# VHH binders against q8c9a2: the designs that were tried, part 8

Target 1, 239 residues: q8c9a2
Amino acid sequence: PPEETLSLWKGEQARLKARVVDRDTEAWQRDPSFSGLQKVGGVDVSFVKGDSVRACASLVVLSYPELKVVYEDSRMVGLKAPYVSGFLAFREVPFLVELVQRLQEKEPDLMPQVVLVDGNGVLHQRGFGVACHLGVLTELPCIGVAKKLLQVDGLENNALHKEKIVLLQAGGDTFPLIGSSGTVLGMALRSHDHSTKPLYVSVGHRISLEVAVRLTHHCCRFRIPEPIRQADIRSREYI

## First folded at step 21 (VHH)

Design V3
Fold by ESMFold2, last read:
Structure V3 (fold): chain B 239 residues (1-239), chain A 125 residues (1-125)
Amino acid sequence: as target 1 above (239 residues)
Amino acid sequence: QVQLQESGGGLVQAGGSLRLSCTTSGFTFSSYAFSWFRQAPGEEREFVGEISSTGETIRYADSVKGRFTISRDNAKNTFYLQMNSLKTEDTAVYYCARDTVTTSGWGYDYWFDPWGQGTQVTVSS
């Protein structure tokens, strides 16, 4: 990629990162049972097998606590922007923002009160993952839910990390991802009793880490939270 | 009864060294990873470092890397913090803690259990 593009993206990422809010901003977040939460969103971008350009982007909205799909929108998209490590979200987020805009136009009463995003939030090389990016551009509370540990700030998928994963024995069990900086970047979560691989939950926007972890766990009927799982299903079926 | 106990704290001159010990009882020491934390008055506990159950993997906070060393002796059910090149900003109560997981609690008192009672380290200029 040209140095001009990288320079612009670095500047834009820094500008957007300054807008991240990592605390609870909504009344339902302060309630132990999430009273007032009725709609949770999930997003996915799935690529055509063997193709780095063609993908399907999906947005779903589920009722809460029932976790039933009440809205879905899937679109084939072409990822024109170059791949750059640490800036992957720049390729994907514009299409996710478009899906949110389409929801606002088509069915505004179904706008989700929080979106679970397949990917990282603040647990990121520059503290600004895809969940942060989407959250800031839409001003929706967003949670990053990653399936693999991103190795940043001294976090490594080493024998010590694997020891702590073994301690996760029941659904809901967690341990903190404390960076070498001393920052709690996220939590490892065993999302279900029969799931052997944890999820890595981090703040995206307008939510505390504690609420993000608790809601993610409450959304899991399987390893993957239902909003993300249903978005992934729609993307794959659409392809 | 599960217990951790720190020892070896005290007053030391800047540039000096001090060795802390954490003795454990009431559980199988060799089955667990352990961590060191420190806390200055009015502040949250600060991560210092972490050692795996076998002692083969050790991790340090950036603020102490290269100056502090963690080790363990499974025969003595004890792990250690060797502090070299001490600075006045290292002044704190030092805690040892056993790595654990939590289902329902939030914060350091749930993420690590049990904790020691703490030992004061004071670094004078």
Scores: ipSAE 0.858, ipTM 0.945, lowest interface PAE 0.6, mean pLDDT 92
Fold by OpenDDE, fold request of step 23:
Structure V3 (fold): chain B 239 residues (1-239), chain A 125 residues (1-125)
Amino acid sequence: as target 1 above (239 residues)
Amino acid sequence: QVQLQESGGGLVQAGGSLRLSCTTSGFTFSSYAFSWFRQAPGEEREFVGEISSTGETIRYADSVKGRFTISRDNAKNTFYLQMNSLKTEDTAVYYCARDTVTTSGWGYDYWFDPWGQGTQVTVSS
């Protein structure tokens, strides 16, 4: 994309970043058992095989703690923005916002209280990943859950990082992702006893990192948390 | 008993140098990565740097990059923090810690284990 476009996007990210809340805002977040949490959401975008434009965006709402699907919505979308690292939100978030809006209109009682997003939150080149972007625009608590380490702020998937991964022995094990800035940008999480590859959890919006990590772990029956896993399944089945 | 102990702290004038040591015991030193932290009065604990088990990979906080050097001597079960071009803002208690993972708990006290007792570094104008 043209440099002008990137500049505009950076500006937009900076503008919206100012609205990010990186602390708990909901009563259920303060409860050790998350009492009061009844619905968790997941979003994902799947591409048509061999096609970088045609995709299916999915929103799934699950009951908590049962993690049963109570709502699903998938739609085919034509992505207008090209993929550029650090600007994923401009490809996907508008469609995800539309799904959330559709839910609000059709079944407002099924609105999720928190959304797990396949992607990063504050663990981002400019501290404003897709989870932040979605969270700010929808005003929903959002968690960034990435399957690979985004190498930002001095964080690298190098030998040192790999050593730490090896130390993760049980589901729920974590180590912090401390950037060279000194900021804890997220946590590496072994999501399940049978998964050796960690997830990378970061704050999207209106949630603390601690709660984000705990909830993400509680949502994992497999490596991928159920809300995201179900969204992925639905989006792939739809196309 | 797993233990870490810092030494080498003291008073130094701005622009000066200090070398901190962290001596370890009770575990296989060469199997672990280690970190340096510091905490100034009234401030939160701050990441200073990290060194891999082999010493091949080292990370530094931006605030100390280019001035501080971390190294390790596996034969001595000791790793070091060489601090050059010290500034007044480097004044803090410096801690060494062993990198680890945690299943429960939150915060630096859980994310690293064990911690040293710390050594005071004071940089005067």
Scores: ipSAE 0.923, ipTM 0.968, lowest interface PAE 0.5, mean pLDDT 96
Fold by OpenDDE, fold request of step 23:
Formats: structure tokens, C-alpha cells, sequence
Structure V3 (fold): chain B 239 residues (1-239), chain A 125 residues (1-125)
């Protein structure tokens, strides 16, 4: 896209970033067992093979703590914005917001109390990743869960980082992602005993990092948390 | 017993230099990465830098880049923080810590283990 477009997007991210709440806002978040949490959401966008425009956007809602799908909505979409690193939200989030709105209209009682997003929250080039973007626009608590380290703020997948990964021995093990700025941007999480590749958890919106990490771990039957995993499965099956 | 102990702190004038040491005992020094932190009065603990187990990878906070140098001597079970071109804003208690992972608990006290007791660095104008 033109440089002018990128400038506009940066401005929009900055504007919306000011609305990010990086603390707990819900009662269930303050409960050690997450009492009161009944529904967790996951979103994903899958592309038609060989096609960068045609995609399927999916929203799933799962019961908690059973992690059973109680709602699903998938739709084919034509992506209008090209992929640009750091600007994924402009490509995908409008369609995800629409899915959330559809759910609110169709089955308001099945609205998730928190949404896990395949991507980053504040662990982002400008501190405002896809999970932040979705959270702010929907006003839902959102967690960013990335499968690879986004190398920002001096964080690198170098020898030092790899040494830390090796220290992760059990599901639930974590180490902080402290940027060169001094800010804790997220946590590396070994999500499962049988997975050696960590997840990278960061705050999206209306949730603390601690709760984000704990909940993400509780949602993992495999490496990928179930809400995201189910959204991915269903979006791919829909195509 | 696993222990870390800082030394070398003191009073220094702005523009001066100071070298901190962190001596370790009770574990295999060469197997761990280490970090330096600092905490000024009324401020939160701040990341200063980190060094890998081999010393080949070193990371610095933006606030100290170009002025501070971290190194380690595996034969002495000690790693260091060389502080040059010190500024008044560098005044703090400096802590060394061993990098680790945690399954439970939250905060720096859990994310690193163990911590040294800290050494005071005061930079006067």
C-alpha cells in the first residue's frame, strides 16, 4: 500500500491504542478459579489455498471450563487490505468485528466473556496488535496468543531466547518478555507438557497479563488453546 | 545454597565510572543466563541488561546502551556490570539475578531466582 495509507493506519493504531485497558475489568478475572467465567471465544481467518484475498473468518464460543463448542459462525470474506507486517488488524479485524456483532444480535446470551486471538496484543511494533484492535472495537477482553516470537523492542529469537525456551520443561512454565524499553510485553508459555514450542501471550484489552497467561494455559489441551484451535479447524473446513 | 551477591557500588560523580560484580555460588554458573536490574527510590524495578550462558549474546536496556557493558567470567562464577559515563538518573540500587522459568507465581521475584541483595550506586552532579 501507499506510504500515505500506512501513515493513516499508524495514526489509527495510535488513536485506538489510547483506549487499551491493560488491567482486569471483570469479576471472574479476580477469582483464582475464574469463577463466573462461562464462555470463552476464539477467532481465526483462513485463506483459500493460493489465494491472498479469499478467506474464511470464524468465531467460535466455547463453554468454560469444559471447552465445548456452543457457538460457531464462519463466513467467506474478501480481504480488502493487503498483508503488511504490523498492520494485520486492518486486514482481518473488520470481519471479526462483524462476526461478534452477528453473535450479539443472534444469540446475545452466547457472547464470550473473553476472546483469544491468534496474534499479538501489546507485543507489537507499535504496541497495538490484532488482539488489541479487536478488543478495543468490540469492548471485549482479548488475549493475544502468538505461535512465534514477534521480534520487537529488542526481543530476538537469538541464542539467549533459545536458552530460555529450553528451560521450559512443563506445561505452565513461563518466562517474561522484557523489551529493551524495560516494558514487560508478554510471556512465553509452554502450553502443554508434550509441546516444546512456547506460545507468546500478550494483553489485548481489558485483561491483565497474569490472567491472560493463566487463562490461556487453562484453555490448552494441545499446544494451541482450544478456542483458537477450534476457530482454525472450522475456518479451514468451511473453505 | 544458591546465592548471588553484588559488590562494587558506591558514590561517584557524573561522568564517572563504576564496575559492579555479581558473585555466585551453589549452582553451575556456566549453565545460566543472568540479568542486571536497578531500582531507584519510588520507582519500579528496571531491566538493565542480560547476558547468555556463554556470554556471546548480550542485551541492554535502551537507557544504558553505549554506556554500560555486561560481561562474565565463568572461571570465577562472576558476572559484571561496567558502568561508564554515569548520570544522576543512574542512581539506584542495582541487583543481579539468575534467569529462570516459573510455573507459578507472578512478578520479578518469581521470574528470576535467585536475586542478590543489591548494591547502592549514587551518582552525584
Amino acid sequence: as target 1 above (239 residues)
Amino acid sequence: QVQLQESGGGLVQAGGSLRLSCTTSGFTFSSYAFSWFRQAPGEEREFVGEISSTGETIRYADSVKGRFTISRDNAKNTFYLQMNSLKTEDTAVYYCARDTVTTSGWGYDYWFDPWGQGTQVTVSS
Scores: ipSAE 0.926, ipTM 0.969, lowest interface PAE 0.5, mean pLDDT 96
Fold by ESMFold2, last read:
Structure V3 (fold): chain B 239 residues (1-239), chain A 125 residues (1-125)
Amino acid sequence: as target 1 above (239 residues)
Amino acid sequence: QVQLQESGGGLVQAGGSLRLSCTTSGFTFSSYAFSWFRQAPGEEREFVGEISSTGETIRYADSVKGRFTISRDNAKNTFYLQMNSLKTEDTAVYYCARDTVTTSGWGYDYWFDPWGQGTQVTVSS
């Protein structure tokens, strides 16, 4: 039975992937100071310890540039869909879409102009990670921010990768994640002067990689950008 | 003065071999990773491969895997691109570059610094 599910998910993933927009679509994105950006969202799904089914999904909206939480919504959810490598987002994205829908219903004026997603965007086995998935289903600009390198397209966490991380010496320093295909899949980012472990930023939807990296950096008071960090905190408090 | 300089380009028959060199000066060669790129007229720069500061880790673009080999010689402050089984599609200007990081600039001219001047490789059928 999982073979039929996989076939359906492959078809759905391909259909949705065709809708990804990897360029800037909003006026604030083209402004060097992000003038016009006032609301940044963050999402998280955190699992109950030792449980592959029970999780808390959270959505937060922060003011920008103040990075103060102005909206939060957390819900316990059951992830009943099977775990399949390369399709992990199919388990969790419906609940994230539901949280966005609830925001639209409850506080439409607080809809974020961009969402930072804990996970990958186009830096993915099939070029369609959770940030892409959420982005196309909601039509919100989305950025993927991963804490670990996903080793795809010839990218490996090897000695060469580690020596490039050593070159990241100040907050804001980056290097490109160039795949064996020649594609720039994302950027490694040292998000803060005091954080030696980089983030891996990739496009989700309706944003250029350059803007995604700059905004992610601007949202970091710690290693993890505030929208994602605040969503994670709310999720963990729930479980 | 920090400099990279390619040499060894030229005209070669399809199926043939050519060896490019990138000679460096003005910095500590053994501290850096280096990359090869190529660019055909009217096209974007294409990643060819990358070698770690120790020479122990090497990556290749899919388009050249199995045909091209990168190496380095720390005593000569030089790294190399050995190109075998050349195809007409390999015709391009080949550039060497030092891997670096950037805070605010965007694109290959910021992600790699410095660059060599380029050397032409032309593969005839």
Scores: ipSAE 0.858, ipTM 0.945, lowest interface PAE 0.7, mean pLDDT 92

